# VH-VL binders against p0c918, part 1

All scores and structures are predictions.

Target 1, 147 residues: p0c918
Amino acid sequence: TWKEATLPQVKAMLEKDTGKVSGDTVTYSGKTVHVVAAAVLPGFPFPSFEVHDKKNPTLEIPAGATVDVTFINTNKGFGHSFDITKKGPPYAVMPVIDPIVAGTGFSPVPKDGKFGYTDFTWHPTAGTYYYVCQIPGHAATGMFGKI
Positions, changes and structure headers below are counted from each chain's first letter, unless a header gives other numbers; antibody chains aren't numbered by Kabat.
F, E and O stand for the ipSAE by ESMFold2-Fast, ESMFold2 and OpenDDE, each averaged over both directions (binder to target, target to binder). V2 = 0.75 x the mean of E and O + 0.25 x the DockQ between their complexes.
Where letters were taken out, [cut] stands.

## First folded at step 1 (VH-VL)

Design d1 (framework fv_daxdilimab)
Fold by ESMFold2-Fast, scan of step 1:
Structure d1 (fold): chain C 147 residues (1-147), chain A 121 residues (1-121), chain B 110 residues (1-110)
Amino acid sequence: as target 1 above (147 residues)
Amino acid sequence: QVQLQQSGAEVKKPGASVKVSCKASGYTFTSYGISWVRQAPGQGLEWMGWISAYNGNTNYAQKLQGRVTMTIDTSTSTAYMELRSLRSDDTAVYYCARDSGFYDYWYFDLWGRGTLVTVSS
Amino acid sequence: QSALTQPASVSGSPGQSITISCTGTSSDVGGYNYVSWYQQHPGKAPKLMIYDVSNRPSGVSNRFSGSKSGNTASLTISGLQAEDEADYYCSSYTSSSTLVFGGGTKVTVL
């Protein structure tokens, strides 16, 4: 279920990410972590994800943490998704990436100054994961990052 | 020196097209957006649209949809605005202006000096 | 004409304070804190005076201040000086992710 946010609400949500930036990595700490990801923030290339104003950063999450994810589509004219998989790159244009262990499904296209967002909770086991966009071609052209 | 340098004045006939250039210097071009704003003689400011200097994403004012195209050339740090099917009421000074390019953006802290486009038969 | 309503003119004497209003709707001025103000002298490009309702860029006199109440934003110029004589425009972000300008206000220093 997608909700709608105005630009000031998007800004407030982006500030709720609990990670700390170091280079191209965002590192989280604690038993519960909050990840806020956007699709194509202004000034960033199509297609890409942004966390803490970093393009497709590596996310480091403590073993055993509960991960609360907020995903916001800020990309005018396009839908996106934020889905987590154990399958690493490279990604083909088709078929869809599987298996998906947690994620959002497809977002609405932003319109009328409103941006679609949704939340989900993820309880990872230890290991390497990737966040990807399931829109055909997006992960294949770089819309993914490592966890 | 941080500046936006615009191309020179143009005189066009009705039905023609005009393409105005805006060359950025003194800052990282791809970190900002460029908006285009026009002003008819003796009239107020009218926002035409904007383009991201990073990815070329555009957003145009409803009134100009279908007649305006904005592009960038990142290798020369230059933004372009093309207006087609010119009418006499398109006579105006056309400004390029730098916006902040971020999610709390929509103000213009740097302006070009303007390009006068005159449309007359 | 313009999406945002400003008075056509405002006058004051040196040393006085004047205020310019900018009225929109809940889909622009009332809905967002993204109002900016520009000063324009004859034959010149506009100059940013206020952004995000009340913030001043470096180099802009603290005689200029901005505020907002409901659907109306205001620019106040205190200690009015001869060089303040100019046209002033407000601008706002909209729910359509576009920008609109006010019709402009001519400030005359008597």
Scores: ipSAE 0.006, ipTM 0.532, lowest interface PAE 10.6, mean pLDDT 86

Design d7 (framework fv_daxdilimab; at its last look DockQ between E and O 0.15; V2 from the best seeds 0.00; counts 0 for: pae E 5.3 > 2, placed apart)
Fold by ESMFold2, look of step 2:
Structure d7 (fold): chain C 147 residues (1-147), chain A 119 residues (1-119), chain B 110 residues (1-110)
Amino acid sequence: as target 1 above (147 residues)
Amino acid sequence: QVQLQQSGAEVKKPGASVKVSCKASGYTFTDYGISWVRQAPGQGLEWMGWISAWNGNTNYAQKLQGRVTMTIDTSTSTAYMELRSLRSDDTAVYYCARESWGYDYFDLWGRGTLVTVSS
Amino acid sequence: QSALTQPASVSGSPGQSITISCTGTSSDVGGYNYVSWYQQHPGKAPKLMIYEVSNRPSGVSNRFSGSKSGNTASLTISGLQAEDEADYYCSSYTSSSTYVFGGGTKVTVL
C-alpha cells in the first residue's frame, strides 16, 4: 500500500539512506541496510532513479543482508515502479520483465503537493540484479540500474 | 506574484563576457530548475542550458559548452547565466524560464534581457 | 536530424481549424512524452500552451489541443481567432538530457 509524504518529509526520508558514494556506485555494509530510491528528483533527468543523490547508480549490497527499501515517486505527471529483476538491459518499450524478485508496482501520480512512497524488505542472494521501472518506455530509455 | 525578474539590457564588445541575472519570487526557488533560452533578432528560440536550484546540477547545449556558465544563489533566489568570448552572433534576447518539476516544459518566463554585441 | 522540423507558416480563416506539425526523431519527440508548445506574440516572451504532448495549462483555451504519433507531434487550433496570430514553437526533451526547439511556425489568420 502507498503512503503519502510532503516534500519536507521526502527530504527527511532521503537522508536515511545508509550507503556510501564512490563515483557512480553506492556501497552498503552491515547485516541491515536502508536503500532510499526516488523517481526523478528535482534536478535529475527524466526518466531516472536516484539513490543517494546519484542517477541510476550501481548498488553494492552484501549478500545475505536484510535490505529495507523505501521508494518515493517525486515525478509530477507520471507513475513509476521500482522493481528488482535478474534480467539485464536492453529492455523493450513495452517491458515484460520476468521474473520480478521484489518491488513496488506502480505508484500513484503525485497530487496536491503529496508524493506516494512505499517500503519493502528484500533478502538478496549472491548475484547480479537490476532495478527497473516498468512504465512503458522508461526502462528502454534508461530508467534502470545495477545491483 | 509568481515571477522571474531579469537584469537590464547590455551592450558588449566582441571578446567580452556578459552575466545576466534572473530573480525568482512567489515560489520555492530550490524546488525547480531554471533554463536559459535565447532568441536572435528575427530568429527562433534556442535552448542554452539549465541549472537545478535543488542541487546545482547543470547541463549545457553542446554548441555552448566551454563558453557558458550557469550558477545559482539560493540565499537571494537568483539564477545567473554568464556567456564568455562574445561574438556578434550572440546578439539576442536572453530569457530565463522556470522548468516544471518533471523537466519537460517551461511554465514561467522572464521578460528577456537584450544583449547586443557590436564593435 | 536532431532539430525539430516545423512548417515555416500556416494560415487559416476565422473559425477554421489548423494543425502545426513538429517532427523529430526517436531520440526526442518519438522517445519521450515531454513535448510542449509555446505561443509567442511579437515583442513578448513565449507562453506555454500545451505540455506533456496533450495537456493544457490552466487558463489556456480548449481550442488548443496536442497529439503525437511516432516522431511527429501536432498542435491543433480550432475556431481560429485573430488573437491566435503569433509564432508557435514546439520543444522536446532529448536523450542527451537537453531540450530542443522547433524552428517555429508563423500562424496567419486571414
Scores: ipSAE 0.114, ipTM 0.702, lowest interface PAE 5.3, mean pLDDT 87
Fold by OpenDDE, look of step 2:
Structure d7 (fold): chain C 147 residues (1-147), chain A 119 residues (1-119), chain B 110 residues (1-110)
Amino acid sequence: as target 1 above (147 residues)
Amino acid sequence: QVQLQQSGAEVKKPGASVKVSCKASGYTFTDYGISWVRQAPGQGLEWMGWISAWNGNTNYAQKLQGRVTMTIDTSTSTAYMELRSLRSDDTAVYYCARESWGYDYFDLWGRGTLVTVSS
Amino acid sequence: QSALTQPASVSGSPGQSITISCTGTSSDVGGYNYVSWYQQHPGKAPKLMIYEVSNRPSGVSNRFSGSKSGNTASLTISGLQAEDEADYYCSSYTSSSTYVFGGGTKVTVL
């Protein structure tokens, strides 16, 4: 379920990410990790994910961990999703991404003055995954990252 | 007092660069963003770009891409706007303006900085 | 992003009501409720008068009101006063996460 948040709430949520940044990689450790990702539009013309202010970083998450994911949509006028898949790039403009192993689904457009967020829990098995936005054109233009 | 204090007037030659500062006070700098808006003499307002004082994310007007850079210094609550490769039509009063993330309007303005580009 | 379209000038007598239009596209005015209006007196910085189409900041006279229909936003000044003589600019958030201003309207109080 999608919820609304104020800016101070968003900032507080962002601080809950348990990852450590190194270069373009965010590394998580332990049996319980908390990933906080935001959909942002850092520049014209395409949106991206940010984790620890990194654009579409690679997330290193231990297999078998319990991953609590908080996804925040900070874009006005745009919906986004944070969905995890085993399907790697490239992605079509109209993506048919299968399988989706976990995710948020499509976010509503944030209300004026508010941000949208939701959360889900994921239990990754060994392997390579990607997080993607399934909104048409987003993944195709780079709104995705590797796990 | 809540205000944006901008640096003083600048006179530059064509091809030079200018860097205007905008110091915020009276509010939490990192809770807002800063937009830069310029106004040529006798002309209208032109949006140049914005920067988030929280995460430093920027977005510039397309016509200024590659020529403008906006930065922040959170330790001094100061925003900077650098414009390079100046030309005569860059002569304008440059304003910094506070914008609220999620409330995208400019509720606080600096007094403006005149930048004159002349050979 | 192209500038929003405003009339170059609007005039009225004291006590009258005037309206300034601001026409954009579905990528800005028509696409979002993020239209703002700014008043600018000569030699001064712009002042926020309306935000998000119709909201008035504290301290702004209730003589100023805003609305929107389709791709056109409007600023109405009722009970026109001499002090209202100024330039007025509309602004809108855009689909590119940018902002665009209108060309400005000179309001003259006759």
Scores: ipSAE 0.020, ipTM 0.636, lowest interface PAE 4.6, mean pLDDT 91
Fold by ESMFold2-Fast, scan of step 1:
Structure d7 (fold): chain C 147 residues (1-147), chain A 119 residues (1-119), chain B 110 residues (1-110)
Amino acid sequence: as target 1 above (147 residues)
Amino acid sequence: QVQLQQSGAEVKKPGASVKVSCKASGYTFTDYGISWVRQAPGQGLEWMGWISAWNGNTNYAQKLQGRVTMTIDTSTSTAYMELRSLRSDDTAVYYCARESWGYDYFDLWGRGTLVTVSS
Amino acid sequence: QSALTQPASVSGSPGQSITISCTGTSSDVGGYNYVSWYQQHPGKAPKLMIYEVSNRPSGVSNRFSGSKSGNTASLTISGLQAEDEADYYCSSYTSSSTYVFGGGTKVTVL
């Protein structure tokens, strides 16, 4: 279920991410972490994800943590998704990336100053994961990051 | 009243830099982006780049990358555009224009600043 | 050179309808519904007339309408009036998250 937010609400949600930035990595700590990801913030290249104003950063999450993910589509003209997979790159344009262990599904396209957002909870086991966009071609052209 | 007020006309020599200001009033500055668009005498509109008043992130037209810098001062609700290494073909009226998120259009324009580059 | 192609000029008589085309590619006009149109009188800043292909801002006459088919967007001015004499520019969002303008069309009434 997608909800919609105004720009001030998006700004407030982005500040709820609990990570700490070091270089191109965002590191999380504790038993419960909150990841807030956006699809294409102003001034970032299409297509890309942003966490803490970093393009496609590596996310370091403690094993066994409960992860609350909020995903906001801020990209004018495009739908996106935020989906977690164990499958690493390279990604084909088609077919759709599988398997997906957690994620959002496809977002609405932003319009009239409103931005679609949704949240989900993920309980990772230890290992390497990737967050990807499942819109055809997006992951293939770089819309993914490492966890 | 909602408006964008630009700084006055400038005359510069080739090789100099110019910095044009755009002061916003009547709306929440940080909820919008500001694009810069120029127009050489008798010519069409050319998009130069955009800056987010929210976080200061920029996106510049490829042909101007390396010569242009856009900045904001949120305390005065002012956007700036600096163009370096001026040439005579940079002579143009420079406009700032407001863009709202999710709209992909420019609904409010400044009156323009004429920059003349001459020896 | 402009990224979007517009005719250099279009003319009509008062009361007639005229149409201005704006042709791009699948990476701009054809790929998105994010085309806007601007009116510019001599010595003045551009004024938004149409946004997102066919939407009209408050205060813009309903004589102005927009449409799109494939890679071509169109601005139609019905009931042409003397004050419509101006330059008209189309603009589109692009697949690289930038904006491009058309070369402009001079509309002459008479």
Scores: ipSAE 0.126, ipTM 0.716, lowest interface PAE 5.7, mean pLDDT 88
ESMFold2 (binder alone), look of step 2: mean pLDDT 92; pTM 0.939

Design f1 (framework fv_fezakinumab)
Fold by ESMFold2-Fast, scan of step 1:
Structure f1 (fold): chain C 147 residues (1-147), chain A 118 residues (1-118), chain B 111 residues (1-111)
Amino acid sequence: as target 1 above (147 residues)
Amino acid sequence: QVQLVQSGAEVKKPGASVKVSCKASGYTFTDYYMHWVRQAPGQGLEWVGWINPNSGGTFYAQKFRGRVTMTRDTSISTAYMELSRLRSDDTAVYYCARDLYWGYFDYWGRGTLVTVSS
Amino acid sequence: QAVLTQPPSVSGAPGQRVTISCTGSSSNIGAGYDVHWYQQLPGTAPKLLIYGNSNRPSGVPDRFSGSKSGTSASLAITGLQAEDEADYYCQSYDSSLSGYVFGGGTQLTVL
């Protein structure tokens, strides 16, 4: 279920991600991790994800952590999704990416100064994962990152 | 009450670097993105890039990548733009401008004239 | 070249109405990105005049208004005054350039 946020609320949510940036990697610590991801923040290319103002960063999460994800669509004119898969790139334009282990499904298109956001909790087993957008063509053109 | 105070005019030779400052007051510096926009004499406005003063994250227009670096010092609420390997066509007034994330610039500094000449 | 197209100049007499157009494409205004307008008086920094297509910041008179349709936007100024002589710039975001874009600017002369 998607909720709506105003711009000040979006700014507040972005600051709740406590990961640490080094290069193109965001590293998390602790037993509970909070990831806040946005789709196409102003100034960033379409299509892309942003975490800590990094485009499609690699996210490093401690083994056994509980991951709380907040995803916000800030891309005026377009819907997006934030879905987690074990399937790595390259991604095809047409086939659905699967299996999807956790995720949001498709966001509403931003309207009237409101941005759609949703939260989910993910309990990963150890391993390599990817976050992707399931809108056809988006992952194929670079809208994904590594976990 | 919001003020963005920029450093004074600079005259540089081709190949040099310039570092322009923008000191913010009248609001919480880390709550707003800071953009840099330039304007060559008699020409229009051109976006250079932005910095998030909270995180230090930056994003630059493709034209300036490899030559521009944006930084900030939160202890003095000041943003910086450094442009290297200056060319004569970098001669422009460089503005800093505040953005609450909607991609519009609600307050602007008065501008810093950078003249690149031999 | 400017990505958004504006007429280079417009003119009007005191009390009249003028309209300044801003024409984009499918990668910017046509993609649903908002249009913002700035007023630049001679020798000064730009000042935000209209944001989010049609909203006025505090202190901007209601004789300034903005609109957007399809791939274009317009700024209307009614009841022209001599102090309106300025350059006017539209601004949006362009997805193909992954950046903010400005119109070439329109010089308004009040005759």
Scores: ipSAE 0.006, ipTM 0.600, lowest interface PAE 9.5, mean pLDDT 86

Design f8 (framework fv_fezakinumab)
Fold by ESMFold2-Fast, scan of step 1:
Structure f8 (fold): chain C 147 residues (1-147), chain A 122 residues (1-122), chain B 111 residues (1-111)
Amino acid sequence: as target 1 above (147 residues)
Amino acid sequence: QVQLVQSGAEVKKPGASVKVSCKASGYTFTGYYMHWVRQAPGQGLEWVGWINPNSGGTFYAQKFRGRVTMTRDTSISTAYMELSRLRSDDTAVYYCARDEGYSYGFWYFDLWGRGTLVTVSS
Amino acid sequence: QAVLTQPPSVSGAPGQRVTISCTGSSSNIGAGYDVHWYQQLPGTAPKLLIYGNSNRPSGVPDRFSGSKSGTSASLAITGLQAEDEADYYCQSYDSSLSGYVFGGGTQLTVL
C-alpha cells in the first residue's frame, strides 16, 4: 500500500534519513536506522537511486540494527521498486532478480505533482546485500547499490 | 558476579562538564551495547544514548546531540558518558544499563548500574 | 511529556489485583516493537521485571504478568504485597525517533 506526497513533503522525508555521508558511502549508527531513498531526483541520471543526494551510494548499517526504509518514487513517467537481495551484479534484463529478502514492490507512476511512497522494516542478518530496482532492465543498466 | 559499577556523585556549576564512568564485570564487555538513562529527582526515566563497546560506535537521543559524548576503554571494561554545557535541569541520577544489541525484537535493559547523582547548581 | 502513557498512580489492598496500562502509538508499540517493564523500589536502580511483552526473568514471581494488544500493553500484579510498593515503567522502541522510549511511570501504593 502506497501513500502520496507533494514535493515539499518529499523534501521533508528526505531529511529524516539518519545516515552520515562519507565520500560515496552513507554510514548509519544505532539499533534502528532510517534509510530514505528516492528514484530519480532532479539532476540525476535515469535510472538511479539517491540517498543523501548521492547516486547509488554504499550503505553501511550496524550489525544487529533494525532498518526502517522509506522509498519515494520521484521519477515522473516511470515506476520503480526498492528491493533488497543477496545477489550482486551483474543483473540480467530478464528474468526478475531472485531471491528478494525485503522490499517495496512496484510503485505507482507519479502523476499530478504527487509522488508515491511506502515504508517497510527489514531485520538483516550480517553480510553483504544490494538494493535493486526490479523493473525489467533497470538493475541491468545500473539501478542498484551495495549494503 | 555480573555487575555494572558507576563512579561517585558529582556537584558541578552551570556551564561545566561532567564525565561519569561505568565499569562492567562478569561478562564479555564487547558483547553488549551500553546505554545511558537519566532520572531527574522525582521524575521518570529518559534515554540518553548508547555506545557499542566492540566498535566504539555511538548514537544519541536528539535532545542530547552536541552536548553528550560516549566513549569506552576495552582494556578495563569501562564505558564513559561526558555531558557538557551543564544546566540546572541536567540534575539527575545517570544510570548505565546493558542490552543485548543484536537480538532482533529484544531491546531491553537487563542489567543496571546503581546510578551516579549529578547535581548542577551555583 | 513521556512518549508512552501510563497512569501516574494506582493503589490496591494486600491480596488484590492491580493492572497498569501503557499506551503507545503506531511508531512504537503499534509498529510491533516489544514492551518491557521495570520495577524501581524506593532508593534503588530500576530492575527488569518483564521483557518481550510477557516473559519473566529468573527470580520474578508469577504474580507479575505482561500482555500486549494493538498499540497498548498492560502489567498485571496479583496477590498484591506491601513489598510491591514501587514505581513501574514500561519501555519500548520508537521508529520515528530512532530511540528507546519510556512511559511516565506509575507509583503503586499498597494500602
Scores: ipSAE 0.000, ipTM 0.486, lowest interface PAE 20.9, mean pLDDT 85

Design i1 (framework fv_iratumumab)
Fold by ESMFold2-Fast, scan of step 1:
Structure i1 (fold): chain C 147 residues (1-147), chain A 118 residues (1-118), chain B 107 residues (1-107)
Amino acid sequence: as target 1 above (147 residues)
Amino acid sequence: QVQLQQWGAGLLKPSETLSLTCAVYGGSFSGYYWSWIRQPPGKGLEWIGDINHGGSTNYNPSLKSRVTISVDTSKNQFSLKLNSVTAADTAVYYCARGYDWLSYFDYWGQGSLVTVSS
Amino acid sequence: DIQMTQSPTSLSASVGDRVTITCRASQGISSWLTWYQQKPEKAPKSLIYAASSLQSGVPSRFSGSGSGTDFTLTISSLQPEDFATYYCQQYNSYPITFGQGTRLEIK
């Protein structure tokens, strides 16, 4: 279920990400990992994801950790999704990227100063994954990152 | 409790460069957009441009060729430079905080009167 | 650019009156509109954001309504401190634009 947050609440949620930045990589540690991703934060290009104020960073997560993901759509005028797949780029405009191992589904479009957010839990096994937006064309034009 | 304090400029001659600085106290500089807005005597408000803590700028197209906004995140300051001033640039200049890109302004500086005359 | 037009440009009213100021956008701006109050020699103060949300600390006699292109600011019972100039502002699209202002004067 999507919830709504004001901008100050969004800013507070972004600070709950437990990763550490090194260049364009965000590295996580511990048994429980909290990833907070946003769609098109202020100052970032359309379309893109941001984690720790980095555009589409590579996320390094310990195999076997419990990953709590919070995804917030901050992009006025557009819906987005945050979905995890083993399928790497390039991505076609159509059809839908498949298979998806975990994700959010489509967010509401931000309205009336409120931003939609949702949470899910993911239990990765060792391997390479990608986070993608499933809106047609978004991953094809760069809205994805590596895990 | 957030306060914006501004300084700089005053009396300028045509063709000179207008320079103003705004300092932010009592709140975080990051996560917001910081704007300059001006108001000629007896007239309405005109948005000049904004900047975020990462240095990304947006400018009013009417002023884009003459305006530069810059940021010093270590001091929580941002600055306006407007080149080649004319009498039409005479105004009170305000700095202000926006909640996000494309936003309304919840805190304003005290204003700086800039007069351009020969 | 989105043009913001306020009406009236000035009005005279008495303490206790209900006052209505309107703002029209040249194209749809959803609810991305703020109302400001400006007193002489002071910076503007935000009153209403997102067309109808009251800014913290602003008296409840102020209210906003509207969406799309037509917006209204209402002061339900005018107080002496409310005589000022009022501005609307859109933040749907760059460049950010303001209305020309409405000056509220003592009758």
Scores: ipSAE 0.006, ipTM 0.536, lowest interface PAE 9.9, mean pLDDT 87

Design i2 (framework fv_iratumumab)
Fold by ESMFold2-Fast, scan of step 1:
Structure i2 (fold): chain C 147 residues (1-147), chain A 118 residues (1-118), chain B 107 residues (1-107)
Amino acid sequence: as target 1 above (147 residues)
Amino acid sequence: QVQLQQWGAGLLKPSETLSLTCAVYGGSFSDYYWSWIRQPPGKGLEWIGDIDHSGSTNYNPSLKSRVTISVDTSKNQFSLKLNSVTAADTAVYYCARGLYDSWGFDYWGQGSLVTVSS
Amino acid sequence: DIQMTQSPTSLSASVGDRVTITCRASQDISSWLTWYQQKPEKAPKSLIYAASSLQSGVPSRFSGSGSGTDFTLTISSLQPEDFATYYCQQYYSYPITFGQGTRLEIK
């Protein structure tokens, strides 16, 4: 389930994201889209998600598209998750996994220059969703974004 | 109720290896970072490093070349080894439980005084 | 490394006094700060987590406030058992760092 990547491999994976950036929004188009999210890229604050070098951006995805998500934990020293929920903020310090629509579960902590990553496929229906980290306190302190 | 109990060597000579073990009672290893923290006599607290249940470690860069933290999940224990000790390593050493970056250290061991002298 | 600086380094007070201890981080740590109390020959005891949340079993006279770089621990009506050394600690990033401590002494 979780694979390991070196930093050059992480950089290559980040380039596979098919979205287009406008301000703090990343917009996707087509019937199949690829979202590549990282947890705390070098230079970004703890805790946060990055997509296209944007902190916690809003993701705009066409209803009915097949979404291939790659999540990479680049945060040296800390575990993270990327889980999709219909529940919006505010989030409690000890968030529960329920309800979730899709997600990764908890990543390994990066070690020895290797970063854990995993993939999943999601088929959204029309509506508002949020991506969150389920590690206690992370979503409560801002580790989430809107879809 | 969670309790941390620690033991290990108290008196060391320069160049020896410090070895301490911490046992966790009444709780799970999962979802926590298990840390070592030291306090030289009359001084403040210094974080040494931590380990999770899978064996993934983080070390203070100032000690990284000399420190190893390991875990034995079958015994609910984790251990500290510090190589090539000097008088500067004289301190009370504590083990402690940290949540995933939300609570700090909520349970501590009783402390072990380690003295390094010839 | 994130440097944590406490002020004052020592404080003398009387039972019943309102006591304030301050902690400053060298960079923004949001609310990722814990306050500890340490009595002689004992391990530190957690008082406040996430800058302002009271630990279970800790008396309500203790409170924490602040976010970003400036944090405060307040004891609203000092009791005899409160004379101790107090530490702040950030868990925003590795390495984990502590303040130098504030000694609270009887006047």
Scores: ipSAE 0.000, ipTM 0.515, lowest interface PAE 14.5, mean pLDDT 84

Design i3 (framework fv_iratumumab)
Fold by ESMFold2-Fast, scan of step 1:
Structure i3 (fold): chain C 147 residues (1-147), chain A 120 residues (1-120), chain B 107 residues (1-107)
Amino acid sequence: as target 1 above (147 residues)
Amino acid sequence: QVQLQQWGAGLLKPSETLSLTCAVYGGSFSGYYWSWIRQPPGKGLEWIGDIDYSGSTNYNPSLKSRVTISVDTSKNQFSLKLNSVTAADTAVYYCARGEFWSGYDYFDYWGQGSLVTVSS
Amino acid sequence: DIQMTQSPTSLSASVGDRVTITCRASQGISSYLTWYQQKPEKAPKSLIYDASSLQSGVPSRFSGSGSGTDFTLTISSLQPEDFATYYCQQYNSFPLTFGQGTRLEIK
């Protein structure tokens, strides 16, 4: 179920990310962490995820944490998804990336100054993961990051 | 509230490098695209490229081989370098702020402009 | 690249006139269009974004309409301060591209 937010509400949600930035990495701590990711257009045809104003950063999450994810699509003209997989790059244009361990599914396209957002909770086992967009071609052209 | 102030080169010879800097006052550097746009005398506007807080850049393909945009987030500044200039690069150069989060890429604040003249 | 073409390239009008300027994109851009006003020796000022949304502080006599490839900027009752050059700009795709401009002149 997707909800709608105005731009000021989106900016307020982005402030709720609990990570700390160092270089290209966002590091989280604690038993429960909040990841807030936005889909943005920083280089069409190469849309990307932004977390803490970083493009497709590596996310470091402590072992055993409960991860609350908020995903917001601010990329006008496109739907996007935020899906977590153990499959690493490179990604093919087709078919869709499988398996997916947690995620949002496809967002609505933003319109009328409103942006779709949704939340999910993820309970990872230890290991390396990637967050990807499942729109055909998006992960293949760089819309992914490492966890 | 927000002000963009720019400085740099004025008069160049062909083959030299154009260098301009833009400083941002009164607002956050993160959350926006920071662009360079130029306008030859009596002509229209041409977008050169942009940079965000993280240093990610987009360049106009027509200029990509000659252009570099960089950012200094500690000073809230971003800079343009354009190599191998010719008379066709004579223009007023503007820095400008574009909306980043909404995807409504319009330019709401502009620098005062810098006239760059390339002549032998 | 998406080519933006404005029509007319110039027009003459009198204070109080209703003025319409058009902008055509070479491919569909949905509503990803901004209109700017530029006065001599000044940076451009954004008037309308998202094809029809009026910028804060811009007089209500300015309005925009259109979607896809065909767009219009209307000034319902021209004032002396409105004589300027007007530009459309698309932000559907990189590179960002501007129209060639429409110069609005005193009749």
Scores: ipSAE 0.006, ipTM 0.571, lowest interface PAE 9.5, mean pLDDT 84

